# Designs tried in a protein design chat: VH-VL binders against Apolipoprotein N-acyltransferase (lnt). Part 5

Target 1, 229 residues: Apolipoprotein N-acyltransferase (lnt), of Prochlorococcus marinus subsp. pastoris (q7v0g7r236to464)
Amino acid sequence: WQTNMPTREKTNFKNQFINDKLISAQKIALSNDAKLLITPEGTLNNNFNLNFKSKIRMLAGGFRNSKNGLRSSLLGYQIGDKTYSSFIDKHRLVPLGEKIPGFLNIFSRGLSAVGGIQPGSDSRFFKWKFTQPLAIAICYEITDGFKIRNAVKSGAELIISAANLDPYPRKLHYQFLSLARVRSIENKKDNIIISNTGPSGLISEEGKIIKLFDPNTEQNDVVNPNFSI

## First folded at step 11 (VH-VL)

Design q2 (from e5 with light chain W94Y)
Fold by OpenDDE, fold request of step 24:
Structure q2 (fold): chain C 229 residues (1-229), chain A 122 residues (1-122), chain B 108 residues (1-108)
Amino acid sequence: as target 1 above (229 residues)
Amino acid sequence: QVQLVQSGSELKKPGASVKISCKASGYTFTSYGMNWVRQAPGQGLESMGWINTYTGNPYYAQGFTGRFVFSMDTSVSTAYLQISSLKAEDTAIYYCARLYEPDWGLEYFDSWGQGTLVTVSS
Amino acid sequence: EIVLTQSPATLSLSPGERATLSCRASQSVSSYLHWYQQKPGQAPRLLIYYASNRATGIPARFSGSGSGTDFTLTISSLEPEDFAVYYCQQEYNYPPYTFGQGTKLEIK
């Protein structure tokens, strides 16, 4: 589900509005016989609760409160859940205010986090209780080929790359897409990409773009990766 | 909304000390760094350095070591600039500016204090 | 140290005209370059971030372009409130970050 919810406007959305959007998104997904709904990074705020029982399995980008502070995560919902039961956190490579030497480009810096967000586990391996293991890249984590490779070596059968890219120039959107293709090729695994304003779609293990949503539009379409839930 | 409110103008004699405050509101103080910028009369903007409000570590630009001290008090969401052994050339407007870091290594000054004029004269 | 050089030092134009301001870096800063506007007697405000993105509330007549060492700020049609000093700033290397010397846009 490409939400087309810009970061600058997210704070203006009420939880009820997001709940209504999710109800609609889940209905559409179910009508298309989808088994899993995926939303982009930062879709849910840290105080968000479903006011209904989830009708479909969902990996929702969102924030959560932990003992060590606020985390950006993909939150796992099972059918019947009102709260998430599983999660994988975004890992911040560089703390706030610290930078890598200037000879490294934007993809080498690893400075991918909103202020106040604390880092999660470094591992990109996500073992979900009811599915095959996944390799999860949130935002800049797509640049770290080693961590994604390690996740695949650990048994991940699908790559999911979630991001929130609207604050950045379009060239970064294209770079994100290019990196997503590289990760698929390197690991010989399909890659589902999802961003709030794009790019979103499916990349094959051969690096072929199987499906790409229209940028800057809300779209809820089904993709069929080489993956068994 | 994000606001940075600085302390009032200061008139000091050479050799004295001054401490400027910058109180932040509308956001989590420890989530973003705070930069200090000096602007001498009729001159451009000069970065003095910044303080990591999460770790408390200060970073000083060349030429701003020794007499210049960045500090903070998280309990009141306030950053401080202290200048000791004041000189006439320290006469300037001093700004605090939030160093916003959304993602992908971007950092820019999205919010500024109104500035504090420090005049050093005998 | 990365040095930013802005040109021209002063630009005299009339309302309605197109303004083109240049910022050149002594070495590549990729797109880690931002523009600020400072009106007389006021604090600076963010205008453009990451070379070409308008900050919140900035009118469409403002645009930024460039990468590497050469950057341009363009105002398509000047309004009276646009006459101010404009600074570019780089954040490519370690903090603290440096500013250009500024371009003064004054009314002709």
Scores: ipSAE 0.008, ipTM 0.531, lowest interface PAE 9.6, mean pLDDT 88
Fold by ESMFold2, fold request of step 24:
Structure q2 (fold): chain C 229 residues (1-229), chain A 122 residues (1-122), chain B 108 residues (1-108)
Amino acid sequence: as target 1 above (229 residues)
Amino acid sequence: QVQLVQSGSELKKPGASVKISCKASGYTFTSYGMNWVRQAPGQGLESMGWINTYTGNPYYAQGFTGRFVFSMDTSVSTAYLQISSLKAEDTAIYYCARLYEPDWGLEYFDSWGQGTLVTVSS
Amino acid sequence: EIVLTQSPATLSLSPGERATLSCRASQSVSSYLHWYQQKPGQAPRLLIYYASNRATGIPARFSGSGSGTDFTLTISSLEPEDFAVYYCQQEYNYPPYTFGQGTKLEIK
């Protein structure tokens, strides 16, 4: 008789790889007494479920199902969760407004190629139980200073900038870092930057780079941002 | 010793509500999730879902997202199952069971309550 | 969604005989499959976890084996107290904490 492997078996292999990496990351975070684990945009795959209960609060880049389709999001896992309990969706799949600056045109074309993703909420304010309020920018959303400022006015005490910069040249990586520094300065808030192949690290409220990890390597490390009053 | 003690049997009419308690002892209540399991007469075991006892967030299995509410009170180490708008089909024994996790990704029900029979008849 | 199918539905045997109970998953659960015993009028009790490990206080006559989709619970020499309903349960695939329909082991 003949036997064909189901599509679910292929999906399970990919999910197991991601789960193993997440367990390793959580073990490192716990050994360093970290309070929050943050992963880059797109870390989790479609229809992803943890095969373990999270042992640390985790904000992971990934996708969620909504009534009108799949959303790109940061997904929040509390201690003891196997599924996310909180989220903030990536809002704009194309640049803000009618005119696109030359340096953002490449981002716009990259986002246009992502099929099946629907835009989410306009607000970048994220209040999560057991953490201070956050201002969230996913990828090119860092260019929207008004949305980030509004989140800070609403009480956000820290800026989280998450991105997948793999499709983009290195010059755009440095532009992303520069924009993150501007957001920190104008709002007087620390900014944690998490990307897969681009810059990751901590920017102070004065715009100083406190820590910047080497791109192109997998890195897990703990940073201690200042929360402003 | 880990122990789960449930409230007593209930006899109800259709449309009423019931709230079943499950008091835990012998361990740190907030360290392990609590599952609710239904067993209709002559039927097998069916997980209704669970509550994260650290956060209080409930997670319901398919088919249990309506009239069933999980809650808890950590000050008395007690989990609750509330069933509203009772139907005859809700006649069953309801168990609470602890989700023990000795290692990353390994979970099983190592301790069970004695069960609470809810009978719904008109 | 994942389904656990136990066979046979009823197994009639005498004390001293070997019992073999089967559980088949509709998709792989790796080794994350557990076995429970439920005696009449009682709550379930954990027997075997992670396919083959006996829970604390479970007699050596109980053993589990298998991985992936096919799992077996074996009772090497039945005692009178072993006549009960046995359930398999998985926690690896969606939806988690899924039970099989049970195998009734009854005295012949």
Scores: ipSAE 0.361, ipTM 0.711, lowest interface PAE 3.2, mean pLDDT 80

## First folded at step 12 (VH-VL; from q1 with light chain S30R)

Design s2
Fold by OpenDDE, look of step 13:
Structure s2 (fold): chain C 229 residues (1-229), chain A 122 residues (1-122), chain B 108 residues (1-108)
Amino acid sequence: as target 1 above (229 residues)
Amino acid sequence: QVQLVQSGSELKKPGASVKISCKASGYTFTSYGMNWVRQAPGQGLESMGWINTYTGNPYYAQGFTGRFVFSMDTSVSTAYLQISSLKAEDTAIYYCARLYEPDWGLEYFDSWGQGTLVTVSS
Amino acid sequence: EIVLTQSPATLSLSPGERATLSCRASQSVRSYLHWYQQKPGQAPRLLIYYASNRATGIPARFSGSGSGTDFTLTISSLEPEDFAVYYCQQEYNWPPWTFGQGTKLEIK
């Protein structure tokens, strides 16, 4: 689910609105015989709860409260869950070797790089119930090929790259896509990419862009990676 | 001053290959992407695709897959376009153009090479 | 794919006259549209970026306007060196980005 929810407009989206969108997204997913629903980084706020039981497995980008503070995470929902039952936290909060433009400070509350977000484990290996292990890259974590490779060495069979990119320069959007391709090639694993405003889609283990969603649009669509869930 | 200097004109037979170079100077080569544009005789500008000079990943437009290969050498700040299995229809001027990005994430072609004429004739 | 259609294909005017060139997008590109000038035997050069901003060194007689799907390049008073082909180009979608087919501004 490419949400097309810009960071600067996050305050306009109530939890009920997100719930309704998720219901719709799940229905579309199920109607297409999808086995997993994935949403971009930061889709769910830290106080978000489903007002329904999830009808599909879902990896939703969002925030969660931890003992050490707020985390940016991919939150795992199993069928029947109203709250997440698994998660992997974002570790890298800032771009490696890149400067964040000053104008992005206005988005500090919505960016993991600033605003009290705490880093999680540096491991990108995500072992989830009822599925094969995954390699998870959140936003700038896509730049770290070693961590993703380690996840694959540990048994990950699919790469998932989720990001909130709309507040960043367009160049970063393209770099995200490019790096996602590199990671798929390096690891010989398909890479599902998902961002709020794009790019979103599927990259093959050969680095081929199999499918890309239209940018800057809300889109629910299905991709079929080489992965057994 | 930003400059893009391309290699000289080429005359090739059908089936041959050609490799055009575009040497960049006056800026950090890996900071901006490089676009390739084709212009057939008497025709308009046609975007062939671009290469990410940071990652080296190319992106090709429809119709420019297979025989067209974008590459680069960061050590000499040079982008390359290789065309294999040349056809008469490949006769055109080929331009490299820098993808400049100002603060707000706009990208446009602010600097162009002088163009390289490739003529494919029997 | 976003298609840019320029009109007219050819515009014949005299020095001192006002030139108005149109570029229409098949769908909204917001303001992510740029104009390029190509003189005979030369490489294109950036003229206007982001619909209405003149590039460095571009004379004030050049102006761009529009947003969404309809854009206009205006030359208030033509100079002899302004007779060239003009292309619009959008960067709203993912690369590679598309060009219009061009408008040839020729001397009457």
Scores: ipSAE 0.010, ipTM 0.511, lowest interface PAE 9.6, mean pLDDT 88
Fold by ESMFold2, look of step 13:
Parts: sequence; structure tokens; C-alpha cells
Structure s2 (fold): chain C 229 residues (1-229), chain A 122 residues (1-122), chain B 108 residues (1-108)
Amino acid sequence: as target 1 above (229 residues)
Amino acid sequence: QVQLVQSGSELKKPGASVKISCKASGYTFTSYGMNWVRQAPGQGLESMGWINTYTGNPYYAQGFTGRFVFSMDTSVSTAYLQISSLKAEDTAIYYCARLYEPDWGLEYFDSWGQGTLVTVSS
Amino acid sequence: EIVLTQSPATLSLSPGERATLSCRASQSVRSYLHWYQQKPGQAPRLLIYYASNRATGIPARFSGSGSGTDFTLTISSLEPEDFAVYYCQQEYNWPPWTFGQGTKLEIK
């Protein structure tokens, strides 16, 4: 085994930078009386350590180590905590179709063994103390309308769409936005879109783009979604 | 003014349980964490851990994850420390202390309870 | 785990003298180090926070300095009420964190 001294040093620098950015974002959110701070997919590095107590509820895109390996997740930080207390993992599925052709596929993108064996839980349904239930789509998950609809049927009152679109062409940025609009319309729920280099903003339950922020810039702003009954 | 008033001294036998209270006043109880600190006779201070008074989630230092339970009742602004299966080495003064946060990422114990002596003897 | 080692364990001085108490961390805590005073039979009292800031109501004769791994509490001119045990405490990483073992400042 080789030491990770240079890696740890680089990780500490990145961790400090991210923490400074998060403090700035929380200060802006608090000065605007925001109730929830949301960051894009992959905002927090692997092995990230929050070095301050969160002053606002925060759903941060990041990673966590699970028994089955590294998971891309939205991590939920409560007021007063330095660790996340809740999470929802990006749905990972390896379809047997890549190894078995045609009609012999026993899986699809919309199905997973975890989602199929978790009775009473929806794979995109996220319930968090002191917050209304949410439907979560991370990156390509926005393409699975059934999972989002199931979360809404389970009681989700708002859709959160988080993505890292940096590796994708501009055409896919618009497709992501269009899919988010479809999910808002078909479920009659507002959709908050948070991406790192692509579109971020608010889509109404009627599919109307209420607010859209400039891409490829660091933006912290407040939106007021409509919580439908 | 910020005050932390603890319950009175306890004399217990090995194997018993004790529940120490820490009543807070002069501030919004749920805005600041509450810590528990142990001091064995003639010894220094040991941080036992803390409770997030907003969420009710406890966090225990290493060595305090078994028989020690932090809890609270926000309706009376009171934090509790319960010690079960008391042992002779649990004889100590137990302090509660408010975790004050004047700036982001900066925290310290700015107010302390008077301490509760728990004596465990046969 | 970050270990705080205080020195000396006991410091015997007379009123009017300058006291210098040291606290050494096993790894950098930057400036996230605090000092507490505990008089006999009393609860601890915050003296210095963030290495060098005096807490509310603390006399000017108390000062703190240091950063990284080496920290110092200085009492410029000892008063009779200053004879007590002093603890340093770090909060750089995950609270709840550790105290030093204490320095007893006693009458020579």
C-alpha cells in the first residue's frame, strides 16, 4: 500500500474551497430567508467534510461510501449538523440486456432490485424531517417518468432535478430542461432544476419556465416554488 | 442571562441507573447544541459528546457509545444524560455546557451548568 | 483523534508573577483552540476562544496566542483568584472533541 499524503493534501485544499463556497451560499440563502439550499450533482467531493454547522437545510450533491461501493447522492444536512443525516442515492442499474440480447432482458432502466424489494418506499421518494416529501431525479433519472410519478403518487409535493451536465453537449442541456418540464406537467408539481454548467431554475406545475439562470456561471439565487395540494 | 441549572447530586449502587437534568434559560434552547462533560475525582475534563437540540440527534465521543444516553425535552428547555448499569468508575461530576457559535465553524462552551456529582458505591 | 498535551502539569508561582501555560496539539488545529479556567469546587469557565480572543468579562491580564500545533495562555500579573486548573480544548475537526489534561497553577 502507498501513502496518500499528496492526495490528502489536495483533498484538504478542495474541501476548504468547497466549504468556503457553501458558507457563502448559506449566507446568501439566509439573507433572502430561503428555507432550503440545493446544490448540483457532484458538488461535494468524495470524502467531503463539512467544517461548519449547517445554518439552513441543505440538499447537496455529493458522494457517499456504501457497502456496495461509491454512490452518487443528494445528501441532506439538517440545521445544526456537520454530517448529513439523510440521503437519496442515484439509481444505478446494470441491465442484463448488455449481456443477453432481445426478449430475454429481465430488467429495464425503470426497474431495480432495490426499488422492487423496498415495500412502502419509492426509489425517488425522499421524506425528510421538517420538510415536505420530495421527488428526486439525479442526472439521467429524469428520463424515467415512472419513478418520478410513483414518488408523486406516494406523496411527494415538489420535484428536485439535480445534474452535472458538464460532460454533455449543449443539446443535451436543452433535452434535460425539456424532460424536467414534462415531469412537471405530467405530475402537476413544480420542479426545481439545479445543475453545475447547465440550466438551473424553477419550472411550474404547468410546465412554464418561471426562472432560468445563466449557465456556466456561479449562481446563488432564491426561487419560491408553488407547493400544490 | 444564560443559565444552565442541573439536578442535584446522586448516590447510587452499582448496576443502577441515573438521569441527570440540565435546565436551560435565557436563550432559545433549540438554537445551540448541548454538551456533556465528565470529570472524575481529581481528574481532568472529558468531553462525552453533545446533542443537536434542533433535531434531537445525539453524538457520542469514543468511549461513551454504550451506557450513556443524551436526550431532551424542548417544551421545558431541558437536556438529559442517562447512565445505565452504573459502575464504580462512573463516579464523577457531570457538567452540561452550551455549545455557542458566534461565527461559522467556530464553537465553544460559553456557559456551564454547576455540575452534578454521581457517586457509585456499594 | 487529536491529542492535546499541556505543559507544565503543575506551575507554582506567586501573585504578581507572569504565568505561561502551553498546549500542544498532535496535529494542526489551525486556530480552533479554546482555554478554560476551573477554580476549586467550581464549573469550568471560558477564558479564551479561537486561540487569542478573550471571552466576555475576562480581565485583560489573560491573553492567548499561537496557531497550528503550539498554543500559549499568558497571565501577565497573577492575582490570588487566578490559582486554578487551566484546560485547552480543540474543536478543529468533529465535535465533540478533546480537552488537554490540564495545568494546575498553584501558589508557590
Scores: ipSAE 0.159, ipTM 0.616, lowest interface PAE 4.4, mean pLDDT 77

